# VHH binders against Nicotine blue oxidoreductase (nboR), part 22

Target 1, 204 residues: Nicotine blue oxidoreductase (nboR), of Paenarthrobacter nicotinovorans (Arthrobacter nicotinovorans) (q93nf6)
Amino acid sequence: MGDTDLPCVTGVLLAAGAGKRLGRGPKALLPYRGRTLVEDAAETMLVGGCHEVVIVLGANAQAVCARANLEPYRIVVNHDWSSGMGSSYLAGDAAAHTKNHILVALVDQPGLSVTTVGRLLVSHRPGRISSAAYSSLDSPRVLRRGHPMVIDAGLRPAVASTVSGDAGARVFLRQKPWLVDLIDCSDESTGEDVDTVEQMYRLL
Below, E stands for the ipSAE of ESMFold2; O stands for the ipSAE of OpenDDE; V2 stands for 0.75 times the mean of E and O plus 0.25 times the DockQ between their complexes.

## First folded at step 10 (VHH; framework vhh_enristomig)

Design j1 (from g1 with Y103W; at its last look DockQ between E and O 0.72; V2 from the best seeds 0.00; counts 0 for: pae E 4.4 > 2, unsure alone 60.8 < 65)
Fold by ESMFold2, look of step 10:
Structure j1 (fold): chain B 204 residues (1-204), chain A 124 residues (1-124)
Amino acid sequence: as target 1 above (204 residues)
Amino acid sequence: EVQLLESGGGEVQPGGSLRLSCAASGFTFSSYAISWYRQAPGKQREWVSYISSGGSTYYAESVKGRFTISRDNAKNTLYLQMSSLRAEDTAVYYCAREDYEDWKGWFSDYFDIWGQGTLVTVKP
């Protein structure tokens, strides 16, 4: 984005998972749009308006770096990945400048788009969390909180304090739902992840 | 064949105590985080408490200090010890399995399995 007085946003791409339930190796290396998921997601975040992208790798870091072109991005290897997803989030959060908002995305969110990233960044209000949200044809009146989401720089310490082991940031969101703005992105994605062989169709 | 069955609901006076149970079957209970939710008639579903697979506990502000979540992995059972009950606690209480391994647990409020619910009534 251009020179403005708005805070910069660091994209934080969580890609440390081993991919155990899928059984196809690290999800970061799954093919998508003629490249790997990690390459596509990181480029989407950068093109969509993030000032930089921090990619958090874990168990498969060496394999991912050997097979994916990650030169444009900052890489954080979380050697404590086995303690749970919380350590990867905290590693990415710690790598971002304290004044920046962070836009958190998951490598297994296959419908991530430049439009979604841009919409979140334009819609973001100070002191808030701006969450992409999705509905389905079966329940079009119900938006579900999903990813990516923007965490205001001022809220980052409070969110981080709730992250422990397997909890992620959802405890904060459940304790303080009034701080969350839902941004409808149903036109761009279903918001569902790829976790099992049955869910592989989401990469199409 | 994944199932969650709540029990232990009933009628109590204000200030009373009640212990809810959630019996789990068809999955490796110790590998999943589980939450309690509640829904009063005519109101939206409300998160109550969460326990991680590692045993860390978290509570909604409205129940902190009065409710205690726990799990017994040997018995595949989740508990909610409720004390100092108030009329506002009257609701159907549900347990819900969190899907820890799908990254949804970072910022998504989505569950794949719910129990049938157990009614708690706090009479005046």
Scores: ipSAE 0.193, ipTM 0.597, lowest interface PAE 4.4, mean pLDDT 81
Fold by OpenDDE, look of step 10:
Structure j1 (fold): chain B 204 residues (1-204), chain A 124 residues (1-124)
Amino acid sequence: as target 1 above (204 residues)
Amino acid sequence: EVQLLESGGGEVQPGGSLRLSCAASGFTFSSYAISWYRQAPGKQREWVSYISSGGSTYYAESVKGRFTISRDNAKNTLYLQMSSLRAEDTAVYYCAREDYEDWKGWFSDYFDIWGQGTLVTVKP
């Protein structure tokens, strides 16, 4: 099968949050590795193998666009960002071609690496969801699903249907755990998000 | 102290009904989504039902149409009304608080507090 026959993967970077908990503006603009979290994450997704990257902005979208170099990427602004992550996901999902798989990542996951992205893409099986999985020091043999995730094109509508309000794709994943393949990425990150001041300082 | 405490378990005949309760204390109950899980002997723990802080409800396929999750925020209590019970519903039932915020728990499961569980036995 020629390269032309392989489904493309659209990276969907969710970056619409206001970052209110940190009190430092949107998480997308937090400094990381000499640039911003959104720039780093988007580049990582692209370099990791996504064919394109859609960045979903919301809170402070104008500021993010003004301060970050996002020229290589497609930008989608979710005006309903305050309703929660669901609307942002849906916006990103809608921006991806219907035939494409989507790799969904969160901007506040500094542990995202090119290796992780590549591993998920290579490991992805048709008709399934490939999830990065992480173990903890306390439970080294137990993998827990985390971000990012590759959602097969065929499953996108079903996943989207479960996304409303304060409900997310986690419900779908719970309902259909047999569709989820866990890809061990414990060697790359802990899978944790930047949600605390302490975590933020570790990035700085 | 943050705590969840399940109650209402017991023995019931197939086709019977049972109502479980999960009493929450030590936190703002209304702000959290809560799930029911169950673990049968020799099996892995499985998700049963979810109710968001906003009241949205979801169910595992195995219990859909038979179980009803609800909450009373005034009483800080979560409920699971079980009907048409089957032998395969036999398990220890747990309630778990979901730490769902803007950027976490959307794709992943994050439960920071679990109850001790209550045993439900469905047998003739």
Scores: ipSAE 0.252, ipTM 0.645, lowest interface PAE 1.5, mean pLDDT 86
ESMFold2 (binder alone), look of step 10: mean pLDDT 78; pTM 0.783

Design j2 (from g1 with W106F F107W; at its last look DockQ between E and O 0.59; V2 from the best seeds 0.00; counts 0 for: pae E 3.3 > 2)
Fold by OpenDDE, look of step 10:
Structure j2 (fold): chain B 204 residues (1-204), chain A 124 residues (1-124)
Amino acid sequence: as target 1 above (204 residues)
Amino acid sequence: EVQLLESGGGEVQPGGSLRLSCAASGFTFSSYAISWYRQAPGKQREWVSYISSGGSTYYAESVKGRFTISRDNAKNTLYLQMSSLRAEDTAVYYCAREDYEDYKGFWSDYFDIWGQGTLVTVKP
């Protein structure tokens, strides 16, 4: 099979958070669709078209590994998870081949779908960042960037340079908004993540 | 009541300096990242600067080297020191609380509280 010069995409699933707001342990282990959020998200990324999936764990990494079936995926443990999401991103980024694009997703976004992943991958333009975008009921014509996003291999170093323990890629995106392509995914979800007890119950 | 209140705006000549303040109340200021935004007449609101709860600072390219964001947690106040002001810096400046926790908002903007804004006019 000829080395199709098509750039590979590594899925990076950020799942290192402690889930403190919910008080029910790591969000990664929350039940969803008969499995766990981390299993569902990782599978979605893979089925959606990522060539591989790197799961970044942190808080309760041991428990997550013990309770979730993560055999098909690469696991990276961010021991500095408490410093913030930035360190987890960096850990995931570092695990991906330098030539690969990365699709970054959050474990606490149950709205992630195979369609969304596929749409981002197909729509991705070289040298760009492709971000899922969602409209709100209040502003149906306004798209706002959300999760997940594809970062071109060439931009990964630049993005990483702006990421610290307590700062995310949003800084880079704010600095260079012209690099970001919004991909409308409003038909798939609202872009909402699980942050409240109410949201959790809606999923259960 | 959670509130942000900007102050310090005014008229200044090109090349001049101005210091904006954003007073926070009703929440644990030190736990939140805060950003400055500005909106010029007829233009969209644009991001100016960011300071994390941990004190990391970032700037838009247009203001880098000229503006300095800082915070005084003891006073629940955010600052924007502006120097070498230009006509294009004319805008209403807003501070906005960024409610980022865990992994939410890693690359998305999530602002739940905005100030009323303070006008900065740079003119000869």
Scores: ipSAE 0.334, ipTM 0.689, lowest interface PAE 1.5, mean pLDDT 87
Fold by ESMFold2, look of step 10:
Structure j2 (fold): chain B 204 residues (1-204), chain A 124 residues (1-124)
Amino acid sequence: as target 1 above (204 residues)
Amino acid sequence: EVQLLESGGGEVQPGGSLRLSCAASGFTFSSYAISWYRQAPGKQREWVSYISSGGSTYYAESVKGRFTISRDNAKNTLYLQMSSLRAEDTAVYYCAREDYEDYKGFWSDYFDIWGQGTLVTVKP
């Protein structure tokens, strides 16, 4: 009944952004629940069931490592972070063992929970993408894809190929929507993140 | 002010062709990926095609082989060449700027910049 029934999953936490749209420095260091966003997100992924967590840093990696306690996690520094999230995704993907699924999370997703991570991991089916999904109050029966997502080990090369072609992962999802299982997590979060000064209220 | 303006819509017979244009202003067009979407009356908006800042192209299955997306960065203009048109292609066509530098834009279909749309009608 222990961990033998859970898939081997590497958590991949994308935390390379400079936070330029917020103007308050790296999003990884924003305060959340008594510590930094990066510390909270990484611990949530580990406690939720990921075998390990790879944190992809870029902008201000030295400052993040100096100010956050990341000792329990693996750190990958993406020196190409300024080209966008695609290079950070590829760096995290490359760091994960080829046989593992990856659970991809964004550092600026403040509603990430142990329950959501666990739900995705136990719900995951081979050959699929398992996406946390959220509804709006206006359309409570309509789910939209959000984060985190579990990408099956078998699909990792195809997703990486699309990202390497300058398309971003969303184009892969648009081309192959039948591969995506939506896992309702509306009870845990709205799925929104913090990108702008106007969205800072989500950290309260 | 960031703007996208579609043009080139109209009525065509089945099997006909149209070329849509999307004129961009107020931002560095060459730095962004851009998509075409369409919305038929009474239906949800659906993705049609995508072109990256580097020129890589992708298509929905329903339009592969019939539609070609392209861009002219010198003119800040996106194009959609449509051929072999069918009644099911009748829709308002929109261009949308992809926000792929933002973390949410990498995975999600959130767009904050849309055109007003141009109507394409393929006669029964």
Scores: ipSAE 0.300, ipTM 0.664, lowest interface PAE 3.3, mean pLDDT 82
ESMFold2 (binder alone), look of step 10: mean pLDDT 80; pTM 0.812

Design j3 (from g1 with K104R; at its last look DockQ between E and O 0.64; V2 from the best seeds 0.00; counts 0 for: pae E 3.2 > 2)
Fold by OpenDDE, look of step 10:
Structure j3 (fold): chain B 204 residues (1-204), chain A 124 residues (1-124)
Amino acid sequence: as target 1 above (204 residues)
Amino acid sequence: EVQLLESGGGEVQPGGSLRLSCAASGFTFSSYAISWYRQAPGKQREWVSYISSGGSTYYAESVKGRFTISRDNAKNTLYLQMSSLRAEDTAVYYCAREDYEDYRGWFSDYFDIWGQGTLVTVKP
């Protein structure tokens, strides 16, 4: 099958949150590796193999656009960002071509790497969800699903149907665990999100 | 101290009903989503039901139509009404607090607090 026959993958970077826990504004603008989290994540997705990257903004979208170089990427502003991650996901999903798979990543995942993205894309099986998975030091043999995740184009409508306000795709994943392939990415990251002050300081 | 405490377990006949409770303390109960899990002997723990802070409810396919999750924020209590119980419903039932805020736990399962569990046995 020629390269032209492979489904395209749209990277969907969810970055609409206000970062309330950190109290330092949107997580998207946190400094990381000499730039911002949103810039780093978006580039990582693109370099990792996504055909395009859609960045979903919300809280302080204007500020994020003004302060981050997001020219290479498509920007979608979720005006209903305060309703929860569901609306942001839906906004990103809607921006992707219906025939494309989507690789969904979170801006507050500093451990996202080109390798992780590439591994998920290469490992993705049609009709399935490919999830990065991570083990812990306490349970090295147990993989737990995390971010990012590739959702097959065919499953996107079903996933979207379960997403609302304060309910995430995790519910769908729980309902249909047999659709999920865990891709071990423990060597790249712990899967940890930046949600605490301590984590932020480690990032900085 | 943050705590979840399950109660209401016991023995019941097939087709019977049972109501489990999960009492929360030490945190703002209304701000958190909570899930029920169960673990049968020799099996892995499995997700049963979820209720968001906003009151949205979801169920595993195996319990859909038979179980009802609800919450009373005033009492800081989560409930699981089980009906039409089957032998395969025999398990220790746990409630778990989900920390879903911002991007946390949108795809992943993030549980920071678990109860000790309550045993439900369905047998003739």
Scores: ipSAE 0.441, ipTM 0.756, lowest interface PAE 1.1, mean pLDDT 88
Fold by ESMFold2, look of step 10:
Structure j3 (fold): chain B 204 residues (1-204), chain A 124 residues (1-124)
Amino acid sequence: as target 1 above (204 residues)
Amino acid sequence: EVQLLESGGGEVQPGGSLRLSCAASGFTFSSYAISWYRQAPGKQREWVSYISSGGSTYYAESVKGRFTISRDNAKNTLYLQMSSLRAEDTAVYYCAREDYEDYRGWFSDYFDIWGQGTLVTVKP
């Protein structure tokens, strides 16, 4: 009943980055929980309630497809990945049915959980953005926006327009903070990424 | 080393104007989006304005029509022209280099480089 009660949502997994900062190749292929990061994140999105998952690949897309089992998911290859993260977002957004909300997740946030995905989907209100949020290190009562994030179908064109103006989605969020619901997920994750040697500890 | 250095702050009367500068060094300035933030005493740091690498500009609602962000890529300098200043604009102003090549900053307020700030005081 959970799956039938959740909003109809396309999961959009952004996995096009090259992983240059870590020097280990595509982050999508890093080991996590007995599989690759991309496999773990995509399965988590489906199990958490997304109707389907679109995986946006770019750097090393052929290697990722050869080494990860992505057959259950829809693959979009963004050949313009080097122009910035906005093009990957737009490619994933374009692949989702226009009537669906999208849940945007990052492959390099390995603390993503089924509970976080489900919480966002259950909490989502029409006409809004539902963002996972995490406690600030400097002020533990202050939530900071993070990922994943649900973008209401009705807001998708406005977000895409901001991205197309060569700003990221963060500019839309900064301009219209009243449209954003922060959903406290601090109990599930810190929201940290896998971009430093210290953060690679999470892959063990 | 990579640096951002703000300048141009000071005291002004209500309705007055100031131009802030942010001098950048140690990186390819023209390839990055840059933002201005501000922090009043006892308040959370808040976003003010953003300019993309391509020159597109965006503003917080509280400053639209009064502040203008610009960049001079030949001088590696970001500017904030502030006009029609109000008491509520009193704050330390910071420039910050936006994360350009990393997904983690796309939805969050992650910045890899900050300046030390310049104080703007609008007298009562």
Scores: ipSAE 0.312, ipTM 0.667, lowest interface PAE 3.2, mean pLDDT 81
ESMFold2 (binder alone), look of step 10: mean pLDDT 79; pTM 0.790

Design j4 (from g1 with D102E; at its last look DockQ between E and O 0.53; V2 from the best seeds 0.00; counts 0 for: pae E 2.5 > 2)
Fold by ESMFold2, look of step 10:
Structure j4 (fold): chain B 204 residues (1-204), chain A 124 residues (1-124)
Amino acid sequence: as target 1 above (204 residues)
Amino acid sequence: EVQLLESGGGEVQPGGSLRLSCAASGFTFSSYAISWYRQAPGKQREWVSYISSGGSTYYAESVKGRFTISRDNAKNTLYLQMSSLRAEDTAVYYCAREDYEEYKGWFSDYFDIWGQGTLVTVKP
């Protein structure tokens, strides 16, 4: 059936981090595949099937907007980015229309692909969370939850309440593991992020 | 330098109670969320309870209503009050500092700071 059968989804790209452990400025501006990491991730989300992409910026938002071409996307600046308690997630969630599902992605996880985004959107079932999952290097036959994740519109208030309660989304997932569908994306990526200089090879 | 040290484990009869403590040092305890985990012999570690830096508490369904997590930021100490203990609660209990980047730590189960564990045995 055509594109009208895909879920109505706002992509939420979390790009607010200062990159403290890496020490090379905002991770959003790291070069990746011929552009910035933020540009690559946002384009991938849109091409993969999100109806729109909201980019949540924080540290260095002005510099990111000046150096990246983000015209096709909506920008939310989270002035509370340093709180460490999920404020960037809440800012992105609040910007998405209440009836939409959200697909949450992290700017510092390179290797996001159009295929991964599409797979999650096609696999999504009402009332559930669809999580990209990846093989562990220590146990390559065991899937580990990762990103991106699709959060059903109906679950967004409960997730936001947990995050607002100073707990973060991981606690919601730990309390309700039966709501999570793991979608194997190991063929597309390792699911690992870039946090340190030693990990920079993951951008190659 | 960064350390978590559990204590308070022991043997109890079914229906009994124990209070576990986790003493923290080498970091700003009040700024971190902390969890309790447990691991029964031959099983994977499983999450038990979580307390945020601001004091909000959350529990696995299997322990809700029986266990109470709390913290004393002045003493850098995390607690788990366990009651109505069952044989299935027999495990080594660990406290773990929630380690995260500013925006992604809320979505991942990655941990790099654990205690050494304290054994709780609920007699058959």
Scores: ipSAE 0.354, ipTM 0.702, lowest interface PAE 2.5, mean pLDDT 83
Fold by OpenDDE, look of step 10:
Structure j4 (fold): chain B 204 residues (1-204), chain A 124 residues (1-124)
Amino acid sequence: as target 1 above (204 residues)
Amino acid sequence: EVQLLESGGGEVQPGGSLRLSCAASGFTFSSYAISWYRQAPGKQREWVSYISSGGSTYYAESVKGRFTISRDNAKNTLYLQMSSLRAEDTAVYYCAREDYEEYKGWFSDYFDIWGQGTLVTVKP
């Protein structure tokens, strides 16, 4: 196959959180577009161009698996989910082939679209990190990095080495800002996470 | 009122040392990660150092080995001990509260509170 020489991209969907702030169980199971957030996000990643999708579960993993249709995807359960997002990232990273790029997304970002995923994958440059970027109404000309993010296969080990607790990959990104390409996705979403009850209701 | 207030800036000779402070008020200081940033004249603001709520510390490559970030939760104060200062360290230094929540800001920087800054000038 002519595309065998191109690096594959593994989608890594981080969905291990308990969703404690919302008090509605894991965010993965929140209803969205007639399905669940985890189903929608995973499908979006796959349809958007990821070759495979790894879903990292943690809190209430059994419930999520029981209630969501996740058959098309690889499931990784992070038993150390309570330690923070770092362990979930590492679990997802470890599940991806070493030669693959990873597209990392968060389950609580309903603004994720096929277009955004596709745009990141097409725009990705070797040896770099491609980050979705969003502007705000207050600063329309200023792009800020957000989710999702494509991490080049070659950078995965370095990123992983900086992932710890609540620092996450932010440390690497701050240390190596020149490696990050911002891909404007402001037309697709605001980059907003579902973190409040109000936000949740807007999804319902 | 939530506030961060930097202090300790001043003029120092190359090779000298300076200790900056960032006093926090109006929030539970111990629950938040805090970062130091700096902005040199005509340059963009750059990240300098980070300390998590748990006390994990990280540094920009440009300051690694020379700067030390620390916090005193009892005093609601963040510190930046700067040593072996260089001319290129001249900047206004800011502390910023990082708002980290579950699934939020893991890849993205989110700072909701900034201090007014304190000027550090390194010159002979």
Scores: ipSAE 0.338, ipTM 0.695, lowest interface PAE 1.2, mean pLDDT 87
ESMFold2 (binder alone), look of step 10: mean pLDDT 80; pTM 0.800

Design j5 (from g1 with S108T; at its last look DockQ between E and O 0.52; V2 from the best seeds 0.00; counts 0 for: pae E 2.9 > 2)
Fold by ESMFold2, look of step 10:
Structure j5 (fold): chain B 204 residues (1-204), chain A 124 residues (1-124)
Amino acid sequence: as target 1 above (204 residues)
Amino acid sequence: EVQLLESGGGEVQPGGSLRLSCAASGFTFSSYAISWYRQAPGKQREWVSYISSGGSTYYAESVKGRFTISRDNAKNTLYLQMSSLRAEDTAVYYCAREDYEDYKGWFTDYFDIWGQGTLVTVKP
């Protein structure tokens, strides 16, 4: 990752959710690899090549900051978290230097790996979105978009405009699928998250 | 019980027009974004259009300029006005409530709540 060859990338970790379906408090604080999910995800983003990590908190920001060691990272509290993930995305985007790409990750995907982050950063092409993508054993030729995802610095204003237009980043992706490069990461994880007690096996 | 019920489908000649409705019940309709999806025989469902709770509208490139999504919050009803219909528009059309309560809804999650669909057939 030299100064001349690779883009500077701000990791944006979306961790504002309340964790209601799981019933164990905020997902950011679930135990994983001897620490919390938020600590593991943020470290993975840094080690994988992000220049810095911005963590967007919401519903339980005070509890998360009290119980997780987030000193290496920048914290943004989105007080409008209940309006959906779009406002959290905008808060994280606004905190990143305008010239940087952003790598967007979700806290509830514990299979996030250094290899996946690195692969996306190396594969990224200017003017595009680079999305980790996953297939299942049942449909191995069908890749589905997932996280993490790199949004080129040049596309950030257009994505933010769509999000500010009351729709979220997914509408941008639905309108412009030809801008998205799918990067196969099926060898590293399934891309699934932890939403229920039955899915907690993913935290082993 | 949360329900979505589509209606207004039918058979139409190429270039014709049709208006679909989606009646919502069991939730605060005005607080949610809603989408139309469609599924042609043998294909995966594809997104057609989206309207936010605030009324902002978005369209797939294949239907932009021909389809208009709208909502009547007093009637808890979503509409899709379709014009200049083509054979490629033949599909079962579904409405779906967007769910923003978890992180999966950001990129690839669909609402768990779908209508049963209404068939639109554009004659070859």
Scores: ipSAE 0.321, ipTM 0.678, lowest interface PAE 2.9, mean pLDDT 81
Fold by OpenDDE, look of step 10:
Structure j5 (fold): chain B 204 residues (1-204), chain A 124 residues (1-124)
Amino acid sequence: as target 1 above (204 residues)
Amino acid sequence: EVQLLESGGGEVQPGGSLRLSCAASGFTFSSYAISWYRQAPGKQREWVSYISSGGSTYYAESVKGRFTISRDNAKNTLYLQMSSLRAEDTAVYYCAREDYEDYKGWFTDYFDIWGQGTLVTVKP
């Protein structure tokens, strides 16, 4: 495999949440496209171009591992998942090689597509953050950053340093908006998360 | 009714100080992170400061060291203490409630409630 000097990208799938709002267990195990959300998302990341996929589990990690086929992926269990997504992010970040970019995705975004992943990876600029961006029907000309997001290897330490339990990378993004490139993915999804029962039913 | 209401704006000289307030009603204030934004004439709205439900504070580089965000949960009020004000601080200042639960919005800004804003004018 020729040392293509191209930086590798580690997919980091954050799936450590308990899914308390839905009352149906961890979101990772929600059915989607004949599989589970975690399986679908992880595969999408891999097929989309990530060199490897790290799945960060937390709540009900044992159950998720038992019920989902996650053999192709690296599993990291965040035992401090209850502290917030920050700890999960850090766990995923730490699992990725220091030289790799990371593509961070959330398990509760069923709109993630191979095309979106590919588009972000191809569009990624060194030293920057590439964010999927979505417009709304109400504001078709306004792109808003969403998930997933590619973080350049060089920026990973800085992002990690700002991560806290309830602030996350949002703080870094707000502080350094000029580092963020918005990649229009409005044609692929609305960027919507599965957070409500209604949304869940739409997936079923 | 969920509401945020800013107050405390006005005219101030460069180098002066001003304290803004954001009064919250209709929701459990202590459970939410709140941010200050500002919008100068002809410019885009920009993030100024953030305070988490737990009390963690963050600032834009442009205001770091000059502004202080704080909250009084007992009074359901958010504050922005501004010092060493500059002409470029002239803007309408807004407070916004951040809806952060679980994994949603970790990389995104999700503000579901905005105040009407209060004008701050820094001029000689």
Scores: ipSAE 0.443, ipTM 0.756, lowest interface PAE 1.1, mean pLDDT 88
ESMFold2 (binder alone), look of step 10: mean pLDDT 79; pTM 0.790

